VH-VL binders against q8ixk2r445to577. Designs and how they scored, part 51

Target 1, 133 residues: q8ixk2r445to577
Amino acid sequence: FFGMLQNKGLTDYCFDYNPPDENQIVGHQVILYLCHGMGQNQFFEYTSQKEIRYNTHQPEGCIAVEAGMDTLIMHLCEETAPENQKFILQEDGSLFHEQSKKCVQAARKESSDSFVPLLRDCTNSDHQKWFFK

## First folded at step 18 (VH-VL)

Design d6
Fold by ESMFold2, fold request of step 19:
Structure d6 (fold): chain C 133 residues (1-133), chain A 121 residues (1-121), chain B 112 residues (1-112)
Amino acid sequence: as target 1 above (133 residues)
Amino acid sequence: EVQLVQSGAEVKKPGSSVKVSCKASGGTFSRWAISWVRQAPGQGLEWMGVIIPYFGTANYAQKFQGRVTITADESTSTAYMELSSLRSEDTAVYYCAKSRYYGRSGHFDYWGQGTLVTVSS
Amino acid sequence: NFMLTQPHSVSESPGKTVTISCTRSSGSIAYHYVQWYQQRPGSAPTTVIYEDKQRPSGVPDRFSGSIDSSSNSASLTISGLKTEDEADYYCQSYDHSNKHWVFGGGTKLTVL
């Protein structure tokens, strides 16, 4: 799967990556932003290693969750996917993080009008349903 | 360092077309968003459209739909803007500019030097 | 589909502070980053502020950007004005409806 990783509940929102330096992609949080359809910073690939890859940069970025955190941040991909970079995109559209046993949910960032994907206890909420387009 | 170098000034007659080039160096041209922005004499900046070469995606301002074509040649790291059916009001300086991202954050951090296109009489 | 409205011109004396506003007609100014460009006569625009308040390397810290959600506006503030700051200034933001970039009308800054 590849393209725009969209949220069912928060309609017209995609995974989006905007690091401060386009050449230094590690360590920043993935956000949700209105889908623009142009590829680039909203283009992601779901791999056979269960990675969510940011292929617009070389070396490639892989979405990770650091221990004890609920935010999705960019790490460099590794030859063998580390456990904190593995997500299961299930048949019902849920995006399950194996290591934490939690699901990715679209959430409002603090008290702002910004949205981010966060780990939450798995539910059947449409805000936890994702698809590629 | 990133550089954008544009083709030279042109003088055109109404009804003709112009194709302005923008040669990039110092980065990964194919993954950039290359926009074209024009500025008529005494006027402000006007966004015309964009291409992201690697993805083959382009988008055009409604004002220019049907008249503008933006293309890229990855092998030469060159973007092109072609404007057809020229009118006197198309007299302007045409800039190419690189943005870091599309959507929310669109810092045009590098600009070409500009190309004056004059549409006479 | 929105406009970014800037004052047509502003003027101020050297050493003083000026603020240039950029008001978004619809949609939240805070949700879409604002960039500010300086353009001197005969030159291409250059960035003075990006992503609301970030300065590119080499831009003096007397340039600052801010966002006011209550007035739905962005501001460029230039303190310690110098005659070299005399230029046109443009704000810019994203139009999601059309997936386009929008520039403000521009502000001519005169340093008397």
Scores: ipSAE 0.573, ipTM 0.855, lowest interface PAE 1.8, mean pLDDT 91
Fold by ESMFold2, fold request of step 19:
Structure d6 (fold): chain C 133 residues (1-133), chain A 121 residues (1-121), chain B 112 residues (1-112)
Amino acid sequence: as target 1 above (133 residues)
Amino acid sequence: EVQLVQSGAEVKKPGSSVKVSCKASGGTFSRWAISWVRQAPGQGLEWMGVIIPYFGTANYAQKFQGRVTITADESTSTAYMELSSLRSEDTAVYYCAKSRYYGRSGHFDYWGQGTLVTVSS
Amino acid sequence: NFMLTQPHSVSESPGKTVTISCTRSSGSIAYHYVQWYQQRPGSAPTTVIYEDKQRPSGVPDRFSGSIDSSSNSASLTISGLKTEDEADYYCQSYDHSNKHWVFGGGTKLTVL
């Protein structure tokens, strides 16, 4: 799959990546933002290695979750996908992180107007359902 | 170092078209959002539209839809803005500008030098 | 669809502080980043503030940006005014309804 990775429960929100320096993509958090439909910073690929790739930059970024954390952070992709970069997009739309055994959920960041994808215990919530468009 | 270099000034008659070029260097042109912004004499900045070359996606301000076409040639790292059915009120300086991201972070971090288009009978 | 409203002009003496406002007519100013550009006569705009309050390299720290959610406004503040600060200043933000970027009307800063 590839394109805009959208949330079912938080309508019109997409995975979005805006590192402070467009040439230094490693180590920043992926956010959710209103879908703009132009590709670029909202364009992601889901690969046969179960990676979520950010392909608008070279070298490419891959979404990871560091041990003990719940935030989705950009790492460089590797030839063989590390375990912390593997997500399963299931038939019911849930996005399962294999290493942590948790699901990606759309969440409001603290008390702000910002939204982010975070790892949470898997549920049947529409906020844990994702699809590419 | 990122640079945007535009084509030279033009004098046009009403009813004709103009095509302004914007040649990029010093970065990954295909991945950028290249916007066009104009400024009539003594007036403010007016966003016209954008292209993201790699995706071939373009979007235009409502005021210019139907008259503006923005294109890109990745092989020459050049964006183009064509404005048709010119009127005297289209007399302006036309800028190209690059943003690193689309949507939330609309920072135009590099601008071309501007191209004066004069529409005169 | 919204407007960004700026005062037409502001003036202040060298060494003093000036604040230029930018009021968003609809939608939250706080959710969509605001940029500020300086434009001298005959030149292209240059960034003085991006993403609400960030300064590009080379912009003095006497330039600062802020957001006031209660008035739905952004502000550019220039302290220690110098005569070379005399220019036009534009704010800019994103319109999600149309997927467009919008500029404010511009503010002429005069340093007397």
Scores: ipSAE 0.593, ipTM 0.867, lowest interface PAE 1.7, mean pLDDT 91
Fold by OpenDDE, look of step 18:
Structure d6 (fold): chain C 133 residues (1-133), chain A 121 residues (1-121), chain B 112 residues (1-112)
Amino acid sequence: as target 1 above (133 residues)
Amino acid sequence: EVQLVQSGAEVKKPGSSVKVSCKASGGTFSRWAISWVRQAPGQGLEWMGVIIPYFGTANYAQKFQGRVTITADESTSTAYMELSSLRSEDTAVYYCAKSRYYGRSGHFDYWGQGTLVTVSS
Amino acid sequence: NFMLTQPHSVSESPGKTVTISCTRSSGSIAYHYVQWYQQRPGSAPTTVIYEDKQRPSGVPDRFSGSIDSSSNSASLTISGLKTEDEADYYCQSYDHSNKHWVFGGGTKLTVL
């Protein structure tokens, strides 16, 4: 699967990544923004290694969860996907992080009007459902 | 070092068409968004449209819809802007501009040198 | 659709601080990034601020950007004004509905 990774509950919001340096794309948080349908900072791929790849940069970035965190941070993809980069996109639309055993939920960023994907206990909320468009 | 080099000045008659080129170098052309922005003499900047070479998708400002065509050739890293049915009001300097992303994260970090298009009756 | 409104001109003496406003007519100013461009006569624009308050390499720290949600406006502030700062300044943002980039009308800064 590839394209915009869109949230069901938070209508018209997609995964979005915009590192400040084009040549150093790692270490920043993935956010949510209105889906614009033109790819680039909203173009992701779910791979056979269960990665969520930021597929508009070389070397490619992969979404990771750092220890003790509930945010999604961009790391470099590795030849063999590390455990903290593995997600399961379920048939019901839930995006499950294997290592933390939590689900990715669209949420409002604290003290902000922006939105971010956060790890939360898995529920049946539409805010935890995602699809590629 | 990223560079955008545009084609030379044009003088056109009303009703004709003009096609301006913008050749990019110093980076991965396909990964960019290439916009065209014009500026009439003594006036402000006006966004015309954008193309994403990697996706082959283009969007245009409503004002120019149906009259402007933006294309890109990845093999030559060149973007093109064709404006038809030219009017005197189309007299302007036309810039190509590169942005990392299309959308909220789109700022124009590199610009062509500009191409003057004069439409004279 | 939305418009970005800037003052037509501002002027100030060297060494002073000047602020150029950019007001968004609709939609939240905090929702979409605002960029600022400097254009000197006979030259293409150059970025002085991007993503509201980020400064590109090479742009002096005299240039700063801010957002005021209450007035739905962005501001470019230039401190320690220099003669070389005399130029036209444009704000720019994004219309998500139409997928358009929009420029402000521009502000002519004169250094007295």
Scores: ipSAE 0.017, ipTM 0.669, lowest interface PAE 5.1, mean pLDDT 92
Fold by OpenDDE, fold request of step 19:
Structure d6 (fold): chain C 133 residues (1-133), chain A 121 residues (1-121), chain B 112 residues (1-112)
Amino acid sequence: as target 1 above (133 residues)
Amino acid sequence: EVQLVQSGAEVKKPGSSVKVSCKASGGTFSRWAISWVRQAPGQGLEWMGVIIPYFGTANYAQKFQGRVTITADESTSTAYMELSSLRSEDTAVYYCAKSRYYGRSGHFDYWGQGTLVTVSS
Amino acid sequence: NFMLTQPHSVSESPGKTVTISCTRSSGSIAYHYVQWYQQRPGSAPTTVIYEDKQRPSGVPDRFSGSIDSSSNSASLTISGLKTEDEADYYCQSYDHSNKHWVFGGGTKLTVL
């Protein structure tokens, strides 16, 4: 699966990644932004290794969850996906992070009008359902 | 360093078409968004449209929809803007401009030198 | 859609400070970044401010950008005005509703 990764509950919002340096694309947080369908910063791929890849740039980035964090951070992809980069995109649309045992939820960023994907306890909320468009 | 080099000045008759090229160098063309911006004599900047070469898709300002076509050739790192049904008010300097992204974080960090298109009978 | 409104012209003496405003007609100025471009006569525009307040390398710190949410406007401030600053200045932002980039009408800065 590839393309824009869109949230069901937070209508018209997609995964978005915009690092400050195009030559250093790791270490920053993935956010949510309105789906516009043309920005490379909204193009992701779900792989057979259970990675969510930001693969419009080389080297490729993979979304990871760092220890003690609930945010999604871009790391470099590895030949063998590390445990903190493994996600299960289930048939019902839920995006499950294997290591933390939590689900990715669209949430409002504190003290702003922006939104971010955060790890939360898994529920049946549409804010935890995602699909590629 | 990134450079955008555009084709030379054009003189066209009303009703004809013009195609301007923009050749990029000094970076990864496929990672960029290439926009076209025009400026009539003594007037301001006007955004016309954008293409993402990686996707091969373009979006246009409503004013120019149906009359402008933006394309890109990744093999030559060249973007093109074709404007049809030319009229006198299309007389302007046309710029290609590069941005990292197409969205709220996009800004034009490099510009072509501009191409003057004159439409006159 | 929205418009960005700038004053048509501003003027000031060398060494002084000038401010050019850019007012957004709809949508939050705080949500979408504003960029500023300088255009000298006979030349292509160049970026002087991006993402509201960021300066590209090579742009002197005399140039600064700010946002005022209460007036839904952005401002470009040039301190220690120099003759070389005489140019047209354009603000630019993004309309997520129609996926368009939008420029202000431009401001002609004259150094007296």
Scores: ipSAE 0.022, ipTM 0.654, lowest interface PAE 4.6, mean pLDDT 92
Fold by OpenDDE, fold request of step 19:
Structure d6 (fold): chain C 133 residues (1-133), chain A 121 residues (1-121), chain B 112 residues (1-112)
Amino acid sequence: as target 1 above (133 residues)
Amino acid sequence: EVQLVQSGAEVKKPGSSVKVSCKASGGTFSRWAISWVRQAPGQGLEWMGVIIPYFGTANYAQKFQGRVTITADESTSTAYMELSSLRSEDTAVYYCAKSRYYGRSGHFDYWGQGTLVTVSS
Amino acid sequence: NFMLTQPHSVSESPGKTVTISCTRSSGSIAYHYVQWYQQRPGSAPTTVIYEDKQRPSGVPDRFSGSIDSSSNSASLTISGLKTEDEADYYCQSYDHSNKHWVFGGGTKLTVL
């Protein structure tokens, strides 16, 4: 699966990643923004290693969850996907993070009108449903 | 350093077409979005359209849809803008501009030197 | 669709501070980043502010950007005005409805 990773509940919002330096793509938080469908900063791939890879340019970035955090942070992809980079995109659209046993939910960013994907207890909320488009 | 170098000035008749090139160097062309922005004499900047070469995606301002075609050649790191059915009002300096990202984070951090296109009978 | 409205011109003496406004007709100015470009006579535009308040390297800190949600406007402020600042300034933002970028009408800054 590849393309825009779009939220069902938060209509027309997609995973979005805009690192300040295009030559240093890791270490920043993945956010949600209005889907544009043009690729680039909103292009992701769900791999056979259960990674969510960003943009597919080398070096490739993979979404990771750091210890104690509920945010999605971009790391470099590794030959063997580390545990904190493994997600299961379920049939029902839920995006499950294996290590934390949490689901990715579209949520409002604190003190902001912006949105971010955050790890939360798994529910049947459409805000936890994702699909590639 | 990133540079965008455009083709030279053009003089065209009404009804004809013009194709302006924009060659990029000093970076990774495939990572970028290339927009075309024009400026008529004494007027403001007007966004015409954009192409993201790596993904083969393009979008155009409504005003120019059906009349403008933006293409890119990754092998030569060159973007092109072709404007057809030229009219006198199309007389302007045409700029190519690079943006790192599409959407709200898209800002034009590098510009070509501009190409004057004069349309006159 | 939306428009970005700028004053046609502003003027001020060297050493003073000027502010150029950019008002968005629809949509939240605060949610969609605003960029500012400087265009000196006979030259291509250059970025002076991006993402509301970020300053590219090489742009002096005399240039600053801000957002005012109450007026749905962005502002470019230039302190310690210099003769070299005389230029046209354009704001730019994103229109999701059409997936377009939109420029303001531009503001001519004259240094008296």
Scores: ipSAE 0.911, ipTM 0.956, lowest interface PAE 0.5, mean pLDDT 96

Design d6
Fold by ESMFold2, fold request of step 19:
Structure d6 (fold): chain C 133 residues (1-133), chain A 121 residues (1-121), chain B 112 residues (1-112)
Amino acid sequence: as target 1 above (133 residues)
Amino acid sequence: EVQLVQSGAEVKKPGSSVKVSCKASGGTFSRWAISWVRQAPGQGLEWMGVIIPYFGTANYAQKFQGRVTITADESTSTAYMELSSLRSEDTAVYYCAKSRYYGRSGHFDYWGQGTLVTVSS
Amino acid sequence: NFMLTQPHSVSESPGKTVTISCTRSSGSIAYHYVQWYQQRPGSAPTTVIYEDKQRPSGVPDRFSGSIDSSSNSASLTISGLKTEDEADYYCQSYDHSNKHWVFGGGTKLTVL
């Protein structure tokens, strides 16, 4: 799958990546922002290795969650996907992080009007349902 | 270093068309958002439209719908803006500009030098 | 579909402070970043503020940006005015309804 990774509960919001330097993509947090439909910084690919790849830069980025953390951070993709970069997009729309056994949820970033994807205990919430468009 | 170099000035008759080029270097052209912005003499900046070459996505300001076509050639890292059915009011300097991201951050961080298009009989 | 309204001109003496406003006619100014560009005659625009408050490398800290949600406006403030600051200034923001970028009408800054 590829394109805009959208949230069912937080309508019209997409995974969005805008590091301060477009040439240094490692180590910054993925956010959620209004879907613009143009590709680029909202274009992601879900691979057979269960990676969520950011292909708009070379070398490519892969979304990861570091041990003990709940934030989605950009790492470089590796030839064999590390466990912390594996997400299962399930048939019910949930996005399951295999290593942590938690689901990706749209959440408000504290003390702001911005939104981010975070790992949370899996529920039936529409804020934990995702789809590609 | 990112650089945008545009084609030279043009003089056109009303009713004709013009195609301005914008050659990019120093980055990942295919993944940039390349916008075209014009400025009539003594006037402000007017956004015309955009292309993101790799995705083949383009969007145009409503004022120019039906008259403007923005294209890109990834093999030469060149964007093009073609404006048809030219009128005297289309006399302007035409800029290309790149932004890092679409939507959230509309920072046009690099601009071409501008191309003067003069429409007169 | 909205407009960004700027004063047509402002003037102030060297060493003083000037503020240029940019008012959004509909939708919240706070939901999308505002950029500010400086343009001298015969030159392409250059960025002085991006993402509401950020300065590109090489832009002095006497340039600052701010957002006022209650008036639905952005402001560019230039302190310690210098004669080289004399230029046209444009604000710019995103129109999500049309997926377009919009420029303000521009402000001519005169340093007397």
Scores: ipSAE 0.592, ipTM 0.862, lowest interface PAE 1.7, mean pLDDT 91

